# VH-VL binders against Protein TIC 22, chloroplastic (TIC22), part 37

Target 1, 202 residues: Protein TIC 22, chloroplastic (TIC22), of Pisum sativum (Garden pea) (Lathyrus oleraceus) (q9zst9)
Amino acid sequence: ATLTPNHVAKSLAGTSVYTVSNSDNEFVLMSDAEGAKSIGLLCFRQEDAEAFLAQVRSRKKEFRGGAKVVPITLDQVYMLKVEGIAFRFLPDPVQIKNALELRAANRGSFDGVPVFQSDLLVVKKKNKRYCPVYFSKEDLEYELSKVSRSSKGVGVSQHIMVGSFEDVLKKMELSEKSSGWEDLVFIPPGKKHSQHMQEVIA
Short names: E, the ipSAE of ESMFold2; O, the ipSAE of OpenDDE; V2, 0.75 times the mean of E and O plus 0.25 times the DockQ between their complexes.

## First folded at step 19 (VH-VL; framework fv_ustekinumab)

Design i1 (from y1 with heavy chain G54S; at its last look DockQ between E and O 0.70; V2 from the best seeds 0.80)
Fold by OpenDDE, look of step 19:
Structure i1 (fold): chain C 202 residues (1-202), chain A 120 residues (1-120), chain B 107 residues (1-107)
Amino acid sequence: as target 1 above (202 residues)
Amino acid sequence: EVQLVQSGAEVKKPGESLKISCKGSGYDFTKYWLGWVRQMPGKGLDWIGIIYPSDSETTYSPSFQGQVTMSVDKSITTAYLQWNSLKASDTAMYYCARLSEFDFYGMDVWGQGTLVTVSS
Amino acid sequence: DIQMTQSPSSLSASVGDRVTITCRASQGIGTWLAWYQQKPEKAPKSLIYYAYSLQSGVPSRFSGSGSGTDFTLTISSLQPEDFATYYCQQYNSWPYTFGQGTKLEIK
């Protein structure tokens, strides 16, 4: 059996993103590049959502009044599943840069929201395995510094795996139980690993 | 296929009027802004302005305000850029380009350009 | 108006080279930055939007990064078809403005 949506949602708990809503608390949507879908933007940084809000207000008069930035958690977004609406995540550009640097040896572009993980940070509690996945490279490095002598530099980078959040989610959804994908826990940016893991394990 | 097709090259004299066109196809013409860009020979790109076909809302670059007029006929998914009185300095390539409602994708589709030559 | 300054104005490179072009905004523009490629006598082609997102159909050897005032376009391995002029453009504040362009020539 594949992972349930509830399980995936639980792994996303605690991470906040930001979107722009209208006066009716509906997502402000835009057409995709193909004109086939309505796109809702979800920003990992509030400032990016604010910038988007400014554009929305500037380009459409109907949004000048009542439009606002609204925080939403990833688990809520994941469970929302609105037909006809696709959500696009806008990552922290710093993390894009981090991801590109990690992949610089063999890859050009990075598509999606970067996530970072390390086998050195796998936790075992209550006879369960937990694999933290970080939205922030810096957060991961901070944790690595606690478990490894090499806290910075090329040596640390060798222990960091980078992927896209979207790809990870897809793999989780398609994965079977006991495959290891059920062990993933997404760590909110800026949140202490220990605190979040305690909340998740509790 | 999403595309913008512009009218052909124009050769004019100073003082003449001109209206060039940009026809969109393959997408909902009313949901995207259209921008116009000028490129003088051997020079860079200059924004002229943007127009929203749905309601013909226009925003001009300050340097082009009052110098040109943007318009649209959404029934035939065509945008226009016009001059009432051309100057030699208007000689340039003019591009139209598509922008999303909030310009998020930038100018993602471009016309092939219309060369306007103004000379005595 | 926001001024966009590209660097360098021109450069020569060989096929297979890693090429980097930078663009600096006179003020913060977030990630509302696009990169365009223009070949002689052709219309510009959109490469990157929102600073780091590839337009559909653009080869993965192109990448964009940056936020705020400093942005970078990178071609990981230059191909023959990549020799062109590249422009950055901010669309954070009206009037939208372009960089002066970077001409990438074959060495």
Scores: ipSAE 0.875, ipTM 0.939, lowest interface PAE 0.6, mean pLDDT 93
Fold by ESMFold2, look of step 19:
Structure i1 (fold): chain C 202 residues (1-202), chain A 120 residues (1-120), chain B 107 residues (1-107)
Amino acid sequence: as target 1 above (202 residues)
Amino acid sequence: EVQLVQSGAEVKKPGESLKISCKGSGYDFTKYWLGWVRQMPGKGLDWIGIIYPSDSETTYSPSFQGQVTMSVDKSITTAYLQWNSLKASDTAMYYCARLSEFDFYGMDVWGQGTLVTVSS
Amino acid sequence: DIQMTQSPSSLSASVGDRVTITCRASQGIGTWLAWYQQKPEKAPKSLIYYAYSLQSGVPSRFSGSGSGTDFTLTISSLQPEDFATYYCQQYNSWPYTFGQGTKLEIK
């Protein structure tokens, strides 16, 4: 009765992240912070994965001849996670700064991948309503300026809520159908929600 | 418990040789790069160099190249920093520090420091 | 070598204050920036790695942000044990380099 892994993966379609693979096309893995398990690193920016590749090559000779940056989509990552592979996301640092700025002044650190949403924005496609969740605050601000005339200008961020992608994903996994969580769609950076919906929802 | 334990304080005269040590414990010593950092009295921090215990590959900061030698004895999980002729300007606190895997988590473990005093 | 410039060099604040320390790199370093805390006669302690990630066991009142050349360390509500010198360090390109330090003094 809960949302299936394929349903969750579909909500993630269209967003690419980047990781480093070895010469055998296997993900380069490292210990997590506690040393308890191996994890693959997934960068939201390609340039961050390229920088990590440089570090991999500098520190281990066996990676100097064939390690490379490879793209992988979030829906593919989700299905690999279901199969037991552990990953850690490295968000775009601009979005971390956006998340910190949206929090109350006395709040501390932000943990996880920022995602942004507004209750002023609903996307309709083929007689269904979807709640768009953005990886880019700037993209959400742009859409808000088109939908709500009172949201134009500097004050538009007052209608934006920030959360953790990891928390949202967990809630989707625990939710029943018809709970509203099935209506979420994640909007890749740099895309309009209408364009994205056309590409992923027929 | 992951630890780096350094040798004790040294008082030396200019021209003397010195070898200070950093012993790692609680982790696979050969899996991590290890480096040395200098802190002059009342000043900030300077990297000296890094060494990979598995094969003794070294990389020195340019200002320290030829000034000091790093080495490792992996059979006793110990790294060394060595001078063949100390100068008064070598007076400083010297830390060893472990670089995390692929440096990703930064320098996650530090030794307690070794104070080296060089004066006539 | 990549030069790291911290501001301010010294700072006085009261318990409960929000404190912000900045660090500027002379060249782009992506997110390969760490923050360390050092108390008198002690080794540095890692606080933040990868510009914005909190090291294990570090209180959540600490946060980091930035990329490229401009970075910040923020303490959201200063505690008595936070009196120390803070260093940023780039670890993008060898030689790795530290900022000059920011001494945080309790009023």
Scores: ipSAE 0.778, ipTM 0.887, lowest interface PAE 1.1, mean pLDDT 88
ESMFold2 (binder alone), look of step 19: mean pLDDT 91; pTM 0.920

Design i2 (from y1 with heavy chain Y32F; at its last look DockQ between E and O 0.71; V2 from the best seeds 0.79)
Fold by OpenDDE, look of step 19:
Order: C-alpha cells, then structure tokens, then sequence
Structure i2 (fold): chain C 202 residues (1-202), chain A 120 residues (1-120), chain B 107 residues (1-107)
C-alpha cells in the first residue's frame, strides 16, 4: 500500500508558507503560461508574498482594498485539493542558490523548491527511523556541525543531498509502505531540529 | 500554440500617422496583458507600455506618455500602437509581448516585431 | 526609475565554456527579474522569469540566480546557438526597465 495523504501531510506539519488572498479570503489566482489552469502562489518567505501582494494591488484595482498576505501550513496546502487550481511554490532564492552550488556545474537550472538532507542526520527512536529533510541548507549544516567534526567546506557538502520538494512529494505519494519514504520529516525553516522532531515523534 | 503576430514593416514620412497591430492567438486574449517595446536600430530595449485587453486599461512609460496610444480590439484579439504624428526619431523595431495578469512570467511570448522607418 | 546595469557589456567565449552575466538593479526588486535572449534581426526570447525560473522549452544549461539587487544568468556549457545578446529586465516597479544588454560573441 502507498502512503496515505494523511501520512504525507503529517510529514509536512509545522512548515508555513504565505499566499495572497482577496477580501473574501480566497486565493488570488493567476493564469498559467498556457492559460489552462489557475495558479496559486505559495511563498516560503513572507517578503515574497508581500511583493506579490504589491503587484496584485498595482495591477488590479479590485484587490487594492482587501487583498492581504495569509499564512498557511504545508500540510493544510497539501490537503486542500482544490479543483482547477494548481499551486506553485516560490522558494527562498537563497536556497535556490545553495542548491545550484551543490549540484554539478553542468546541471544547469534548479526546478522547484530545494530540499536538503543527509544520511548523517537520520534518527532512530522507538524502533522507528526518521529522515529529516530541510528547506534550509543552513539549518541542515547547523545540525551536521553537531554530529560531524567538519562543519564547513567541501567536506560537509559531500554529505548533503539536494532535491526538489515537489519531486520528493511525488515519490512519497507513489511509494509503498516500508520503502523508507514514510520516514521523511520536513523540517521547517528556522526551526530547531530537536524541537520539531520531538513534536513529530511525540 | 500561443503566438503574437504583428503587422508588416512601415515606411513613413515625418508628420504622418501610423497604427501598427499585434494579433494574439492560442490563449485567452483578455486574461493577459500586452506590452509594447521599442528597439531603436542597434540599441537596447525600451519599455513603451502595457494594455489589458479585458478592460483596455493602459499604463505607459513616462517617456512615451502622450507620444503613442495603445488600444485593443478584443473581438479580433488584436492590440494596436499608434502615432498621430511620426517623427524621424520614431524609427525603430516595435515588439509586442504577452504578460500574465501580474507579470509573474515576464514577457513570455513575443511578436516578430514591426519595423517602422520614418524618413523625409 | 529603476536602472538595470548588466556586466559585461560584451564578452567572447568558446563553445563549451561556462558563461556568467550579471545584472544589478539600482534598488531592491526582489526576484522580479527576467532574462531574455535576442539574436540578430529576431525578437527577444524569454529565458528566465522570477530570477530563477526557466521558461518552458529553454535548455537546462541556462540558469538564473539572485535576489534584491544582484542577479546572475549562467550558461553552464555554451552552445553555438547561444551566441546572442542577453537582456535583464525588472518588473518589480513601473516603469519596467531593461538592462543595456550583453553581447555574447564567438571567440
């Protein structure tokens, strides 16, 4: 059996993103490039959402009076499943830069929201395996510094794997139980690993 | 396929009026902004303005305000850029380009350009 | 108005080279930056939007990064078809403005 949506949602708990809503608390949507779908933007940084809000207000008069930035958690977003609406995540550009630096020089662009993980940070508790996945490279490095003598440079980077959040989610959804994908726990940016893991394991 | 097709090259004299066109196809013309960009010979790109076909809202660059007029006929999914009195300095390539509702994608689709030559 | 300054104005490179073009905004524009490619006598083509997002159909050898005031366009391995003029554009504040362009020529 594949992982349940509830299980995936649980792995996303605690991570906040930001979107722009109208006066009716509905997502402000835009057309995709093809004009086939409505796109809702979800920003990992509040400032990016604020910038988007500014654009929304400047471009459409109807949004000048009631549009606002609204926080929403990833697990909530994951469970929304709104028909006709696709969500696009806007990552922290710093993390994009980090992801590009970690990848081989010839790999080119990075698509999606970068996530970082290391086998060195796998935790076993109560006969269960937990694999933390970080939205922030810096957060991961901080944790690595606790378990490894080398906290900086190439030596640390070799222990960091980078992937796309969207790809990871897809793999989780398609994965079977006991495949290891059920062990993933997404660590909110800026949140202490120990605190989050305690909350998740509890 | 989403595309913008512009009218053909124009050769005019100073003082003449001109209206060039940009026809959109393959997408909902009323849900995307259209921008106009000027490129003088051998020079860079200059933003002229944007127009929203849905309600004909226009926003001009300060340098082009009052110098040109943007309009649309949404029934034939066509945008227009017009001059009432051309100047030699208006000689340039003019591009139309599509922008999303909030310009998130930038100018993602471009017309092929219309060359306007103004000379005595 | 926000001024966009590209660097360099021109550069020569060989096929297979890694090429980097920079764009600096006179003030913070977040990630509301686009990169365009223009070949002689052709319309500009959109490469990257929102500073780092690759337009559909654009080869993965192109990448964008940056936020705030400093942005970079990178071509990981230059191909023959990549020789062109490149422009950055901010669309954070009206009027939207272009950089002066970077002409990438064959060495």
Amino acid sequence: as target 1 above (202 residues)
Amino acid sequence: EVQLVQSGAEVKKPGESLKISCKGSGYDFTKFWLGWVRQMPGKGLDWIGIIYPGDSETTYSPSFQGQVTMSVDKSITTAYLQWNSLKASDTAMYYCARLSEFDFYGMDVWGQGTLVTVSS
Amino acid sequence: DIQMTQSPSSLSASVGDRVTITCRASQGIGTWLAWYQQKPEKAPKSLIYYAYSLQSGVPSRFSGSGSGTDFTLTISSLQPEDFATYYCQQYNSWPYTFGQGTKLEIK
Scores: ipSAE 0.863, ipTM 0.935, lowest interface PAE 0.6, mean pLDDT 93
Fold by ESMFold2, look of step 19:
Structure i2 (fold): chain C 202 residues (1-202), chain A 120 residues (1-120), chain B 107 residues (1-107)
Amino acid sequence: as target 1 above (202 residues)
Amino acid sequence: EVQLVQSGAEVKKPGESLKISCKGSGYDFTKFWLGWVRQMPGKGLDWIGIIYPGDSETTYSPSFQGQVTMSVDKSITTAYLQWNSLKASDTAMYYCARLSEFDFYGMDVWGQGTLVTVSS
Amino acid sequence: DIQMTQSPSSLSASVGDRVTITCRASQGIGTWLAWYQQKPEKAPKSLIYYAYSLQSGVPSRFSGSGSGTDFTLTISSLQPEDFATYYCQQYNSWPYTFGQGTKLEIK
């Protein structure tokens, strides 16, 4: 049996993103890059959503009095995606820069939302192993500095792997129980993994 | 397919009037802001202004305010850039460009350009 | 008006080189920064929008990064067809403004 949507959503608990809505709390939608479908934009930084709101107001009169930035959690976004709403994430540009720096020099652009992981970090709660996946490279580096002497100094980045959030989600959706993909927990920016695990587990 | 097709090259004398055009096709012309960009010979790019064809709302760059007039005829999906009295310093390539929805994707469609030459 | 300053003004490089062009805004523009490529006698072509997003059909050897005032365009492995002039443009605040351009010459 594959992992349920509720299981995947639970792994995402606690991370907020920001979107623009109208006064009726409907997402402000736009065409995707190909013009094929309508998408909602989801910013990892509130300031990026506020800047997008300003553009929405400047370009269409119907939004010049009612549109606003609203927070939404990734688990709520995931459940809306399951219900058929299309979204595009706008990652923190610092994390895009981090991803470009970690990737092989001949690869070029990075596509998607960066996530960071190290096989040196696992946590055990309620008799299960969890592998923390970070949206912030800096948060991962901080945790690595506490766990291993070999992770101190200039060598810390050697233990960090980068991937795309979208690819990780797809693999979780395709996985079966006991595959290891059910062991992932996403760590919000600015949180320590132990604090986050305490808040979302139990 | 989304396209912007501009009118042909113009050779004019100082003091003459001129109206160049940019015809949009393949999209709802009234739903996207459209802008004009100048490139003087061998130089970079300058924004002139933007116009919303739905209601003809305009915003000009301050250095071009009063120097040119932007307009649209939405019934034929065409935008215009117009001078009442050309100067030799108006010699340039003029591009129209569509601003993407909420400008998010930048200037996603460009016309081929109209070369305007003003000389005595 | 927000002044956009590119550097270098021109650059020579060999096929296969990694090339970086920088752009500085005179005030913060968030991520509302685009990169354009222009070849002689042609309209500009959009490469990057929103500081770090690749425009459709643009080869993945191009990448953008930055926010606030400092931005970079990188070509990871230069190809012969990449010789052109590159412009950054802020589209955060009207009037939208372009950098002065960077002419990339292939050795």
Scores: ipSAE 0.775, ipTM 0.886, lowest interface PAE 1.0, mean pLDDT 87
ESMFold2 (binder alone), look of step 19: mean pLDDT 91; pTM 0.919

Design i3 (from y1 with heavy chain Y32H; at its last look DockQ between E and O 0.76; V2 from the best seeds 0.81)
Fold by ESMFold2, look of step 19:
Structure i3 (fold): chain C 202 residues (1-202), chain A 120 residues (1-120), chain B 107 residues (1-107)
Amino acid sequence: as target 1 above (202 residues)
Amino acid sequence: EVQLVQSGAEVKKPGESLKISCKGSGYDFTKHWLGWVRQMPGKGLDWIGIIYPGDSETTYSPSFQGQVTMSVDKSITTAYLQWNSLKASDTAMYYCARLSEFDFYGMDVWGQGTLVTVSS
Amino acid sequence: DIQMTQSPSSLSASVGDRVTITCRASQGIGTWLAWYQQKPEKAPKSLIYYAYSLQSGVPSRFSGSGSGTDFTLTISSLQPEDFATYYCQQYNSWPYTFGQGTKLEIK
């Protein structure tokens, strides 16, 4: 027995992304890089979706009136993916740079949507253990600085691991209950994990 | 295979006219903007303009406006770049390039180039 | 027009080296930045689009990063086939413009 789609979706609650819709409130779709399928683009930053909207309007006349940027939550996106709709995420470019820098220390590369985690952060709420996974390295660094009992807290960033959101989701989908993967909760950019846990864990 | 195949090298004198071609294959020619890029000998790259084969809408770079004419014949999936009166300064390599949908993937397909030499 | 300035203009490096090329835009272009590789007597080849995305078939030793006005192309471990001229190009606003190029040569 693997984790249900609703369990995975709940771990994503509270994080918004942005896409472009047409005048009929349908997502603007385009071919993927291989030309094999239609995909919707999902931006982590609103400004990136606004820039994409401008390109959509400049390239096709039918979008010059009525096309707009719309927000959608990651849990809603996940449920649409389960229904067979294809999306491509466009991460915050700051987080791409953070991921490349972390991987460069080991002569590695990075592809996908960065997510950040530390073994030093495990949160208990309502007698259950949660492992927070961040979309923002800076937010994780802030939380790690608070667990330092000394102002000499050196190398807090040395305890940060980077992975791809796509890989984490795939592992959650393939995992059995009680595997530990059900303990993950994703922390939206710009939010403290304690605030987020209070809002989504009940 | 998506491909852009350009016409062969040209040697011309100042004042002569010229029309070079770029034939697209392996994709829907009418659904992608197509552009022309100039590279002067030993120099970098300059955009000339872009054209949408579906309706022949054009946009030229300011420095090329009025200097060249872009056109398409969508029945043979071919784009053209045309001069009415060549100058020696038109000596360059000319590339056509396909713009991806909404330009998102950039200019993903390039022609092999057409060398144009204008000298007396 | 948006001016694109590459640095350095030329660079000597050895196989196996990590190389970084930078590109600066005269005004903000978001992430609408591409990188091209051009070998002598050949058409440019697309490497990176949207500042940080690899074009199909491009080796993972290539990476791009940046947004706004400052962008980088990195080759993590140079291979013999990577010696070429590299161009950045903004495609945020017409006219689209290229950097002046960076020639990467064998040391």
Scores: ipSAE 0.763, ipTM 0.883, lowest interface PAE 1.0, mean pLDDT 88
Fold by OpenDDE, look of step 19:
Structure i3 (fold): chain C 202 residues (1-202), chain A 120 residues (1-120), chain B 107 residues (1-107)
Amino acid sequence: as target 1 above (202 residues)
Amino acid sequence: EVQLVQSGAEVKKPGESLKISCKGSGYDFTKHWLGWVRQMPGKGLDWIGIIYPGDSETTYSPSFQGQVTMSVDKSITTAYLQWNSLKASDTAMYYCARLSEFDFYGMDVWGQGTLVTVSS
Amino acid sequence: DIQMTQSPSSLSASVGDRVTITCRASQGIGTWLAWYQQKPEKAPKSLIYYAYSLQSGVPSRFSGSGSGTDFTLTISSLQPEDFATYYCQQYNSWPYTFGQGTKLEIK
């Protein structure tokens, strides 16, 4: 059996993103480049959502009044699954840079929201395995510094794996129980690892 | 396919009027801002302005304010850039380009350009 | 107006080279930055939008990064078809402004 949506949602708990809504508290949507889909933007930074709000107000008069930035958690977003609407995440550009630096020079662009993980940060509690996945490289590095003598440089980087959040989610959804994918826990940016893990495993 | 097709090259004299066109197809013309960009020979790109075909709202670059006029005929999904009196300094390639909704994707589709030559 | 300054103005490179072009904004523009490629006598082509997102159909060897005032376009392995002039453009604040361009020539 594959992981349940509830399980996946639980792994996403605590991470906030920001979107722009209209006066009716509906997502402000935009067309994709081809005009085939409606896209809702979800920003990992509030400032990016604010910038988007400004553009929305500037380009469409109908949104000049009542549009606002609204916080929403990833688990809520995941559970929304609104038909006809595709969500696009806008990551912290700093994390994009981090992801690109971690990748081989020849890999080119990074698509999606970067997530970072390390086998060194896997925890076991109550006979259960937990694999933290970080939205922030800096947060991961901070945790690595606690468990490793090397806190900076190439030595630390070799223990960091980078992937896309979207790919990870897809793999989780397609994974079978006891495959290890059920062990993933997404760590909210800026949140203390210990605190979040306690909340998740409690 | 989303595309912008511009009118052909123009050769004019100073003082003459000119109206060049940009026809959009393959997308909702009335829901996307359209921009005009000037490129003088051997030079970079300069924004002229943007127009919203849905209501013909215009925003000009300060340097082009009063120098050109943007307009649209949404019934034929065509945008226009016009001069009342051309100057030799207006000699340039002029591009139209589509701005995605809320400009998020930037200028994602460009016309092929219209070369305007103004000489005595 | 926001001024966009590209560096370098021109560079020569060989096929297979890693190429980096920088664009600096005179003030913060967030990630509202686009990169365009223009070949001689052709219209500009959009490569990257929102600082780091590739336009559809653009090869993955192109990448963008940066936020705020400093941005970078990188070509991981230069191909023959990549020799062109590249422009950055901010669309954070009107009037939208372009960098002066970077001409990438074959060595």
Scores: ipSAE 0.885, ipTM 0.943, lowest interface PAE 0.5, mean pLDDT 93
ESMFold2 (binder alone), look of step 19: mean pLDDT 91; pTM 0.919

Design i4 (from y1 with heavy chain D28E; at its last look DockQ between E and O 0.73; V2 from the best seeds 0.80)
Fold by ESMFold2, look of step 19:
Structure i4 (fold): chain C 202 residues (1-202), chain A 120 residues (1-120), chain B 107 residues (1-107)
Amino acid sequence: as target 1 above (202 residues)
Amino acid sequence: EVQLVQSGAEVKKPGESLKISCKGSGYEFTKYWLGWVRQMPGKGLDWIGIIYPGDSETTYSPSFQGQVTMSVDKSITTAYLQWNSLKASDTAMYYCARLSEFDFYGMDVWGQGTLVTVSS
Amino acid sequence: DIQMTQSPSSLSASVGDRVTITCRASQGIGTWLAWYQQKPEKAPKSLIYYAYSLQSGVPSRFSGSGSGTDFTLTISSLQPEDFATYYCQQYNSWPYTFGQGTKLEIK
């Protein structure tokens, strides 16, 4: 009775990432940092994928005439992951900076894709409760400023928790129904949680 | 065990020729770009150029174009940096470095350096 | 060519200190920025790639951030083995270029 892959994928609906494909519409793969496996790179910002495309073209002749940036949604990426395809995400560098700042000055590097959540923000729609998880700290801060006086000014970051998207997904995959992990919905950058939930629950 | 092993230190006179080497091991030599970096005594680092051992394609930094020649011998997995006529200003430490796939991980492997001293 | 300007040129610090080194590019380079550590008479060692990612085997006390033109390297709690010269390097556009270096010395 653990959460199904389809449930996890639905929690990711609406968020696009960007990768580079070759002229045959296959993902451009490269070795991971350990050299043990092939991975596809997935950028949260299109401009980062475009920059990676330029590097791909500069280094291998076979890509100088047909490689391109393509969008793919996180729910599609998740289903490919469960089918055994390996990916590495390249997060928005602003969100990496936000994550480093939230993890205090004596902490070192942040690994993974930052996601942000607050226990002050739990929403109800169609008699279900949802816990929105944001890819953008700024979007979460905006929503918190609208629902709590204590989240104004200097107190906003104290109510925001940061974690890694990869860890959250792993915990969702291992969790039982009714554990609370079934209530998570990931909010795309630039969307309000209410609008997003209207679109994906409809 | 990916390694780049460079040839030993050289002491030369102005006007002499020189060819220094960088031997790669522990990886597929023809699948990665390899480059050369100069460090003059007490100074920072300058890229000289990069070469693709698979087809010997080269790209030089503008200030080094025509000053040195890069080449490879794939059969012994070795890259070379060559001067036809050394100048005293060529006195420096020279490093080879491997560019990671699509440069993504940066220059992930460096040779130990070859000190070249050019003096009369 | 893209000029890379580091600051400070040198820095004195004690074991346990948090230190920050900055690097500014003369033009936008996205996140294609690396940090290297070089000890006397040694080759440079890769620390950070892609502005914010640790190279394999690098301790987590090192972190990088930034994009565009402004970048930082931070050591959260300085260790004795961290005294060295640090270089940033852009690898967005050829020719790839290094900053002039920051010498980190024990106080």
Scores: ipSAE 0.770, ipTM 0.884, lowest interface PAE 1.0, mean pLDDT 88
Fold by OpenDDE, look of step 19:
Structure i4 (fold): chain C 202 residues (1-202), chain A 120 residues (1-120), chain B 107 residues (1-107)
Amino acid sequence: as target 1 above (202 residues)
Amino acid sequence: EVQLVQSGAEVKKPGESLKISCKGSGYEFTKYWLGWVRQMPGKGLDWIGIIYPGDSETTYSPSFQGQVTMSVDKSITTAYLQWNSLKASDTAMYYCARLSEFDFYGMDVWGQGTLVTVSS
Amino acid sequence: DIQMTQSPSSLSASVGDRVTITCRASQGIGTWLAWYQQKPEKAPKSLIYYAYSLQSGVPSRFSGSGSGTDFTLTISSLQPEDFATYYCQQYNSWPYTFGQGTKLEIK
């Protein structure tokens, strides 16, 4: 059996993103590049959502009054499943830079929201395995510094794997139980690993 | 396929009026902004302005305010840029380009350009 | 108006080279930055939007990064078809403004 949506949602708990809503508390949507879908933007940084809000207000007068930035958690977003609406995540550009630096020089662009993980940070509690996945490279490095003598430099980067949040989610959804994908726990940016893991394991 | 097709090259004299066109196809014309960009010979790109075909809302660059007029005929998915009185300094390539509702994608589709030559 | 300054104004490179072009904004523009490629006598082509997102159909060897005031366009391995003029453009504040362009020539 594949992982349930509830299981995936649980792994996303605690991570907040930001979107822009109208006066009716509905997502402000835009057309995709192909004009086939309505896109809702979800920003990992509040400032990016604020910038988007400003743009929305400047381009459409109808949004000048009542539009606002609204926080929403990833698990909530994951469970929304609104028909006809596709969500696009806007990552922290610093993390894009981090991801690009970790990748081979010839790989080029990075698509999606970067996530970082290390086998050195796998935790086993109550006969269960937990694999933390970080939205922030810096957060991961901080944790690595606790378990490794060297937390910075080329040596540390060898222990960091970078992937796309969207790809990870897809793999989780397609994965069977006991495949290891059920062990993933997404660590909110800026949140201490120990605190979040306690909340998740509890 | 999403595309913007512009009218052909124009050769004019100073003082003449001109209206060039940009026809959009392959997408919902009224849901995207259209921008106009000027490129003088051998020079960079200059914003002229943007227009929203849905309601014909316009925003001009300060340097082009009052110098040109943007308009649209949404029934034929065509945007226009017009001069009432051309100057030699208006000689340039003019591009139209598509912008998303909130410009998020930048100018993602461009017309092929219309060369305007103004000389006595 | 927001001024966009590209660096360098021109550069020569060889096929296979890694090329980096920089764009600096006179004030913070977040990630509302686009990169365009223009070949002689052709319309500009959109490469990157929102500082780091590739337009559809653009080869993965192109990448963008940056936020705030400093942005970078990178071509990981230059191909023959990549020799062109590149422009950055901010669309954070009206009037939208372009950089002066970077001409990438074959060495």
Scores: ipSAE 0.882, ipTM 0.941, lowest interface PAE 0.6, mean pLDDT 93
ESMFold2 (binder alone), look of step 19: mean pLDDT 91; pTM 0.918

